# VHH binders against Kynurenine formamidase (BNA7), part 4

Target 1, 268 residues: Kynurenine formamidase (BNA7), of Scheffersomyces stipitis (a3ggu3)
Amino acid sequence: MSEKIVFYGKEQLQRIRIFNYSESNDKTLIVLHGGGWRDPRNSYNDFEDMANYILEEKKATNINIIGIDYRLSPFIKHPVHLIDVLTAFRYILENYKTGQLSIVGHSVGATLLLEILNYVEIIQTGLEQLETSEPSIEELQTLFDFISKNLTFKTMYFLDGIYDVRALLEEYPSYDFFVKSAFVSTVAIEEASQLSWKQHNEAFKIAVDKYEILHSLEDELLSLNQPKLFAKYLQDRKIECSFRTGNWGEHEQVYRSQAVSEHVLQNM

## First folded at step 23 (VHH)

Design dd1 (from z3 with Y99W W107Y)
Fold by OpenDDE, fold request of step 26:
Structure dd1 (fold): chain B 268 residues (1-268), chain A 121 residues (1-121)
Amino acid sequence: as target 1 above (268 residues)
Amino acid sequence: EVQLVESGGGLVQPGGSLRLSCAASGFTFDEYYMTWVRQAPGKGLEWVAVINYDGEKTDYVDSVKGRFTISRDNAKKSLYLQMNSLRAEDTAVYYCARWGSWKERTYFDHRGQGTLVTVSS
């Protein structure tokens, strides 16, 4: 497997891993890791097994595969993670011929995917909570303009995701320690996603053809409550989605599951 | 087996300084973030400071900002906490800990036995 690491920013974690790329390929799979916003052991490398399955075992070399890393808490706070991901998207789209884009997000990666769907509002309110001037308004606007014009997805895959942080804390109060590491305030938590931000009633701003929600029944960290909330959210808005469950291993095994990889590949 | 051994605790007067050390073994030290946590008498566990794998990034709980400095020596597999301008409220058992995921449901996946720091006149 060809391996190339490229930086899309100045920071060490602002990098992408290119698992496979050819300009002639008309499909690209982006993979986004989780780790509770804080675990540096989670990275684009989490998806090495998926990439190997697709590229080596199934010989689907006509698919580009790119993994994205982003800065982690507590050194940064929400929504800086999301900003990094968008920055990475811009970099990828500016430098590579992606063709049709699909994306897999695991855990917090799935959270970030959800946030991307209303990225302007979520970033704006998050930055207000951070009381930071970085990035500048001008820089953000430039990024937003680019994303709005250039970013679209064929399929988004949400793997064992967190979709409502407030609901998560209600179900699992002990998770407060890592949530506080990533969020500066209660308001930041509430407005982290469309599900917990109840006053928010805006349509998705990114075109997505298909929504796939996947949750392992063997996940020891997240119950079915999160994916059910998300599925209901989409249903209430008359957005079609697929909700699938299976025995795909524990939380940190789901992204390594061959069954999950096969599912992704079949839809590419 | 992961081992973390703290040292350097003791009795100090308010305004004094103390340097804690931690010796790590049983894992690849430079592949992990490291952290200090503390537990004051009658209180719960509190996160104090964190350092990334190469020492370029650090963060602190607000109450110790400007007074405490976390550092590491990867060659020596050691973690340090320089504590200046100590206050009575800093009295606690201090634990050297390895930064974990949220899977552990706490600040760390491993910690030492701790070293007692007492700040008193």
Scores: ipSAE 0.782, ipTM 0.898, lowest interface PAE 0.7, mean pLDDT 95
Fold by ESMFold2, look of step 23:
Structure dd1 (fold): chain B 268 residues (1-268), chain A 121 residues (1-121)
Amino acid sequence: as target 1 above (268 residues)
Amino acid sequence: EVQLVESGGGLVQPGGSLRLSCAASGFTFDEYYMTWVRQAPGKGLEWVAVINYDGEKTDYVDSVKGRFTISRDNAKKSLYLQMNSLRAEDTAVYYCARWGSWKERTYFDHRGQGTLVTVSS
């Protein structure tokens, strides 16, 4: 598999890895790592086993695989992780023929997928909490205009994710140590806890054909509470989703599971 | 085996300075973010500062910003905390620690035995 690294910004973590690419491929899988917004040992390389399974073990054809890295807390705060991810998507779509896009997000990567669905409000309210002038209004509008016109997904896979940070802290109060590394305040957490504050009748900003929620029964860090909350949120909005569980390993092993990789391959 | 050995603690007056040092061994030092955490006598652990692989990025808890400076020397496998304008509230055992995954349920995956800093008039 390719180890090509390309930078979409000036900082070291504003980079993508091209696991496989050809202009003739008509499908692209994006992989988005987690790590609590803060763990530098989580990166796009978390998905090497998934990429290897798809490309080398199963010999799948016509599939690009691209991984996204983003800047980490505490050096940056919400919503800057999401701004980086959207900037990476703009770079990818401007420079590569991707065909039909699907995406896997693990842990905080799944959090970021949910945030993409309402990125305008998430980013605007998050930046207000930071009380910052960067990025400029013009830079944001340019990015938002591009994303609104160009980004759509066939399938979003939400793998062992965090979907409501307020509810996470209620269940696991000790997790505040990594959450407060990523958010400037309790208000910022509440405004980013989309499941609690969004009207069920409002349309998402990004078109997605299929939502798949996956959660390992062996995950030692996250119970089924989070994916059940997200599944209910989608159901309340009349959005069909698949919710699947299995014995796919612990939190940092689930994205290495062949069963998970096979499911992703079958449905992208 | 990972080892982190702190030194440089002691008794100082308010307004004084100390420089804490930490010698690291048993792991590839420049592949890890490093952090200082502290524990005041009646309190739990408080994160103090973090530094990335090459020292280009640092961050601090608000109560020490402008007074404390974290630094590292990868050739010497050493971590430092320069502590200026010390206050009584800075009294704590200071731990040199290796930044860990959130799965560790705390700031680090390994820490040293600590060095005591006492700020008293």
Scores: ipSAE 0.770, ipTM 0.900, lowest interface PAE 1.1, mean pLDDT 93
Fold by OpenDDE, look of step 23:
Structure dd1 (fold): chain B 268 residues (1-268), chain A 121 residues (1-121)
Amino acid sequence: as target 1 above (268 residues)
Amino acid sequence: EVQLVESGGGLVQPGGSLRLSCAASGFTFDEYYMTWVRQAPGKGLEWVAVINYDGEKTDYVDSVKGRFTISRDNAKKSLYLQMNSLRAEDTAVYYCARWGSWKERTYFDHRGQGTLVTVSS
């Protein structure tokens, strides 16, 4: 595996890991880690096993694989994580030939995938709660314009994700400790994803051909409530999705599951 | 075995200052965020402050902002909490803790035995 770390921003965690890349490849897999917005032990390295399975075991070297790191709470708050991810996307698209792009998000990574689908509104409302002027409106608009014109996905994989933070806290009140690390207010929590919006949400702003929801039955941290909520959300909007469950290990094992890796590979 | 040992607690008058120290052992200190948490009498555990690996980033609960300073010395494997302008509501057992993942379902994966800080006139 050709390994390279590249920074897309000035801070230490604004970086990507290139697991594999060739200009001749026509497929790219992006991997987005979780960690409850705050766990520095989670990173693009979480997907080493997946990358190894695809590249070394299956010899699928015709697939580019790129991992994205983003800044973590509590030092930053929502929606800065999402802004970093979009910044990373821009960097990747400007500097690499991606071809057909697929993406896997685990846990909060899956949350970020969901947020990407309405990134403009989510970022605007989130920044309003932060009362910050960074990034500038001009910089943000430039980013939005770029993303709108250039970012599309073949398949999004939502792996053991959080899709409704409010519902999560209702189900698991004790999770308040890490949610508070990432969000500045109850309003910010409510506005964190489309599922908890009070108003009718706008259509998705990113073109996605296929939605895949995956949830491990052995996940000790997240019940089936989250993926069911998301599946219903899509169904109500007549968006086709696949919802799959399996015994793929505990929450921090599911992204290492060979079965999950095989599933992703088979769809590429 | 991960060990965290707090010191520096005591009785102080309102407006006074204390400096808490924590000695860490049994793990690679500079590979972990560190945190202070506290528990007031009859209340639940409260997060107070956090510091990243190299000490360049810190964050605080709102009630202590501008008054408390978290710092670390990685060479000495030590964590500190400078507490200024102490208030009665700061009375609590203060725990040195290693920053944990959310999978632990709490602010930390390890904490010390704590040191009592009493702010009273």
Scores: ipSAE 0.470, ipTM 0.770, lowest interface PAE 1.3, mean pLDDT 94
Fold by OpenDDE, fold request of step 26:
Structure dd1 (fold): chain B 268 residues (1-268), chain A 121 residues (1-121)
Amino acid sequence: as target 1 above (268 residues)
Amino acid sequence: EVQLVESGGGLVQPGGSLRLSCAASGFTFDEYYMTWVRQAPGKGLEWVAVINYDGEKTDYVDSVKGRFTISRDNAKKSLYLQMNSLRAEDTAVYYCARWGSWKERTYFDHRGQGTLVTVSS
């Protein structure tokens, strides 16, 4: 593995890990970790087993693999996590030949993938709730323009994700401790994704060829309620998606599952 | 075995100051965020403050902002909480804790036995 860590921002957690890269490769897999917005022990390193399986076990060296880290709560709040991820995308697209992009998001990483699909509106309302001038929408305009023109995905993989934070709290009231760490208000929570933001009805702004929802039946933290809500959301809007389940381990084991890695690889 | 041992608690008058200390052992101290949590009599657990690996970033619950300061000494494997302008509502058992994941369904994955802080005239 040609491993390299590169910073896309000034902060310690604004960094990417290049698991594998060649300019001649025409496919790139991006991996986005979870951790409830708050666990610094979750990082692009969570996907080391996946990368190893693809590159070493299957010898698929024609696939670029890049992991993204982002700043964590409580030091920052939503939507700053999303802003970091978009900033990372711009950096990657400006500095690497990615070819066709696919992306895996685990847990909150999957939340961020969902948010990316309507990133402008979600960031606008989130920043309004933060009541901060940093960053301003004007300052983000160049980023938004770049993303709108350059970012597309072949496949998005939503792995044991959170797609409706409001519904999550209803199902698991005890989860308020880490949600409060990441969100400044009830409105921020409700407008964190398209599912709970009832007044929001805009089409996705990022072109994606395939949506794949994956959920481990052994996940002890998230029931099937979350992926079912998301699947229904897509179906109601006539967006084609796949919804797959399996015994892929507990919540923090799913991204290490060989079966999950194989599934991702087979679709690339 | 992870161990966290608090000290420095006691009785103090309103407006007074107190400094809590925590001695950590059994893990690589500088690889973890650290936090203080407290529990007042008859109330639930409340998060108070958090500090990142190197101490450059801190955050606080709103009710203690401007009054409390969290700090750490990684060489000594110690965590501190300087409490100024203490109020009666600050009365609680204070726990030194290691910042954990959300899988624990609470603010931490480990905490100490706690030290009692009583603010009373």
Scores: ipSAE 0.711, ipTM 0.870, lowest interface PAE 0.8, mean pLDDT 95

Design dd2 (from z3 with Y99W R105K)
Fold by OpenDDE, fold request of step 26:
Structure dd2 (fold): chain B 268 residues (1-268), chain A 121 residues (1-121)
Amino acid sequence: as target 1 above (268 residues)
Amino acid sequence: EVQLVESGGGLVQPGGSLRLSCAASGFTFDEYYMTWVRQAPGKGLEWVAVINYDGEKTDYVDSVKGRFTISRDNAKKSLYLQMNSLRAEDTAVYYCARWGSWKEKTWFDHRGQGTLVTVSS
């Protein structure tokens, strides 16, 4: 298995880990870590156990597996994390034969998955709040055009995710400290909260065949409120989704769960 | 055991300068972000500054931007806070702290005993 670290940008955290790759493979699993936008101890390495289960234990070497890192707060703010992820997607699609793509997002990784579904509006509104000129409008448009033409998913797996930051803070006011590290303003938080924001009536911008919501009942940090809100949101939009729960460990253990890995593999 | 020991606090006049130091032990220093937090009398804990592994990136609370500088010496396992143009509102106990996950429900997973900074005429 040719494990390789590759940079998709100039920054140290703009990198991907290739757990497994062959150009003959017709399936690729992308994994996206969480960490509250701020914890450098969370990375593509969080999914090492999942990768090992798939590749070594189940010998499913016909599946490409790629992990994505992105820049972290407070040094950057929303939506720069999302921009990094999209930049990584572009890099992957330009340099590798991925075949059919599936993606797992854990915690904030799941947040980013949801943001990807409306990436144009999320990035535009976020950048307005940041009052930054980076990236250039031209660069951003080029990225958007590429993503619009090339990025599709078979399955998105939302694992113990944050799906509405506003609702999160209402339920857990003490989480304000890391949310403020990631978002420049209250307005930024509100505009990024897609489930509660009244203006999001448009169809998703990315084609996805299946939506899988997974939540561990043993998660000590996030209750079932978040995934329930998300499931309802999808239902209201007439989008079919699967909502599954299980005892898959605490918040930082769920991505190591064999049961979760098996579920992902079975759907590949 | 993780240990963080602050020094350099004291009484200073408004407009004055002070440099705080922190000695770290009991962990691999250069594998962690480090941070300063402070608590003013009668107020809650406030985040002040953060620095990444190698010191190339820093960030500050708005009220201290342009006045405070966080730095580190990994060889000496030391964290610093240079405070210039001090104001009365900067009066607080300053804590050296190790950057933590959001699981801790605060900015850090460990902090020192703190050093008192008093800005008064």
Scores: ipSAE 0.682, ipTM 0.856, lowest interface PAE 0.9, mean pLDDT 94
Fold by ESMFold2, look of step 23:
Structure dd2 (fold): chain B 268 residues (1-268), chain A 121 residues (1-121)
Amino acid sequence: as target 1 above (268 residues)
Amino acid sequence: EVQLVESGGGLVQPGGSLRLSCAASGFTFDEYYMTWVRQAPGKGLEWVAVINYDGEKTDYVDSVKGRFTISRDNAKKSLYLQMNSLRAEDTAVYYCARWGSWKEKTWFDHRGQGTLVTVSS
């Protein structure tokens, strides 16, 4: 597998890793790591085992695999992680022929996937909480215009994710130490990924054919409450989703599970 | 075995300065973010500052911004905290710590024994 690293911005973590690419491939899998917005040991390399399973063990053809890194807290705050991810997507779509696009997001990566579905409101609300000159309004609108016209997904895989930060902190008060590192205020927390207290009734801004929710029964950090909230949110909007559980290891092992990698490969 | 040994604590008057040092061993120092946390008498742990692998990025809790400076010397496997304009509220045991996964349910996966800083007139 390739170690090719490409930068979509000037900062070291504004980078992607190309695990495999050919312009003749008609499918691309994007992988998006977690780590509580702050853990530098989580990166696109979390998915080396998944990429190896797909490309080397199963010898699948016609599939590109690209991983995205983004800047981490506390050095940056919400919504800058999401802005980075969207900027990475613009770079990918401008520079690579992707074919049909699918994505796996783990933990906070799944949080970011949910945020992508309503990215305009999430980013605008989050930026109101920050005092920053970047990006400019013009730069942001240019990014939004590109994303709205060009980004669609065949399948979004939400793996052991966080979907409602307020509900997370109610269940696990001790997690506030890393949540407060990523958000500048209680208002910012309440406006981001809040399924239980604020309902977003607008149609999603990104077309997605299939929603797959995956959660390991052995996850020691997150109970089934989070994926159940997301599944109910989709059901209330009349959006069909798959919700699957299994014995796929602890929180930081689930994306290394061959069963998870096989499921992703089968449904891509 | 991961070891972090703090030094440099002591008694200072308000407005004074103090420099804390931390000697690290038992791990590849430049592959970790490092942090300082503190515990005031009768209170819980409070995060103070963090520094990334090469020292290019730092951040601080608001109460110490502009007064404290975190730094590192990877060749000497050492972490530092320069504390200026000290206040009584800065009185605490200061711990040198290695930045850890959020699964640790705190900022670090390892910390030292701490060094006491007392700011008193």
Scores: ipSAE 0.798, ipTM 0.912, lowest interface PAE 0.9, mean pLDDT 92
Fold by OpenDDE, look of step 23:
Structure dd2 (fold): chain B 268 residues (1-268), chain A 121 residues (1-121)
Amino acid sequence: as target 1 above (268 residues)
Amino acid sequence: EVQLVESGGGLVQPGGSLRLSCAASGFTFDEYYMTWVRQAPGKGLEWVAVINYDGEKTDYVDSVKGRFTISRDNAKKSLYLQMNSLRAEDTAVYYCARWGSWKEKTWFDHRGQGTLVTVSS
């Protein structure tokens, strides 16, 4: 595996890991880690097993694989994580030939995938809660324009994700400690994803060919309530999705599951 | 075995200052965020402050912002909490703790035995 770390921003965690890349490859897999917005032990390295399975065991070297790191709470708050991810996307698209792009998000990574689908509104409302001027409106608009014109996905994989933070706290009140690390207010929590919006949400701003929801039945941290809520959300909007469950290990094992890796590979 | 040992607690008058120290052992200190948590009498555990690996980033609970400063010395494997302008409501057992993953369902994965800080006139 050709390993390279590249920074897309000035800060230490604004970086990507290139697991594999060739200009001749016509497929790219992006991997986005979780960690409850705050766990520095989670990173693009979480997907080493997946990358290894695809590249070394299956010899699928015709697939580019790129991992994205983003800044973590509590030092930053929502929606800065999402802004970093979009910044990373821009960097990747400007500097690499991606071809057909697929993406896997685990846990909060899956949350970020969901947020990407309405990134403009989510970022605007989130920044309003932060009362910050960074990034500038001009910089943000430039980013939005770029993303709108250039970012599309073949398949999004939502792996053991959080899709409704409010509902999560209702089900697991003890999770308040890490949620508060990432969000500055109850309003910010409510506005964190489309599922908890009070108003009718806008259509998705990113073109995605296929939605895949995956949830491990052995996940000790997240029950089936989250993926069910998301599946219903999509169904109500007549968006086709796949919802799959399996015994793929505990929450921090599911992204290491060979079965999950095989599933992703088979769809590429 | 992970060990965290707090020191520096005591009785102080309102408006006074204390500096808490924590000695860490049994793990690679500079590979972990560190945190202070506290528990007031009859109340639940409260997060107070966090510091990243190299000490360049810090965050605080709102009630202590501008008054408390968290710092670390990685060479000495030590964590500190400078507490200024102390208030009665700051009275608590203060715990040095290692920043944990969210899977632990709390702010930390390990904490010390704590040191008592009493702010009283």
Scores: ipSAE 0.591, ipTM 0.817, lowest interface PAE 1.0, mean pLDDT 94
Fold by ESMFold2, fold request of step 26:
Structure dd2 (fold): chain B 268 residues (1-268), chain A 121 residues (1-121)
Amino acid sequence: as target 1 above (268 residues)
Amino acid sequence: EVQLVESGGGLVQPGGSLRLSCAASGFTFDEYYMTWVRQAPGKGLEWVAVINYDGEKTDYVDSVKGRFTISRDNAKKSLYLQMNSLRAEDTAVYYCARWGSWKEKTWFDHRGQGTLVTVSS
């Protein structure tokens, strides 16, 4: 596997890792880490074991694996993490032939996957709360135009995710310390909690063929309430999904599970 | 063994200034974000400020913005908090702390014993 690091922006965390790449591969797996929007020890390297399982242990061919890092709170706030992720996707799609894309998001990475599905509204309302000059309106429109034309997914894997921040804080009030690090206000939290929105678009802004919800029964930080809320949200919108559980380790171990890696490999 | 030793606390009048220092040992200091947290008498812990690996990024709780400055010296393995325009509500024990995973259910994984800052006339 490769240690190649490429930057999609000016800051150190605006980077991707190419675990491997060949333009002849017709599938690409993107891996997106969590860490509560704020943990600098979480990075694309969280998925080293998954990449090793797929590429070295199973010797899978025809698959690229690329990991995305993004800027962290409290130095930046929602929706800047999502803007970074979309910018990384633009960079990847402009510079690499990816074939069919699939993506794994763990924890906050799963949050970001859900946010991608309605990225225009999430980003616009979030930026209103920040009162920032970056990105410019022109830069943002250029990014949105690119994403709308070019980004689709075969499979989104949502691994031990956070899907509704308001509901998270109701269940775990003590988590407000890291949520407040990432969101400027209660209004920003409400606007980002799309499972709680009273109005929904009939279709998501991004085409996705398959939704896979995975949650470890051994996760010590998140109960099944979050994935159940997300599954119900998809069911209410008549979107088919799979919801799987297993004994895949604690919150920071689930993405190291061979069973999870095998499931991802089999379904991408 | 991780050690964080604060110093520089004391009694100061409102409007005064104080500089807190923290000596770190037992870990690779420049591989961690560092933070200050405080605890006012009878109150819970409050996050005050954070600084990244090389000091290029900092952030503060709103109540201290413009008055407090966090800094670090990686060669000396030291963390600092410059506190200006002090107010009575800044009275607290101040802890030097190492930024931790959210699984710790607080801002840090290690903290020092603290140094008391009392702002009173």
Scores: ipSAE 0.778, ipTM 0.902, lowest interface PAE 1.0, mean pLDDT 93

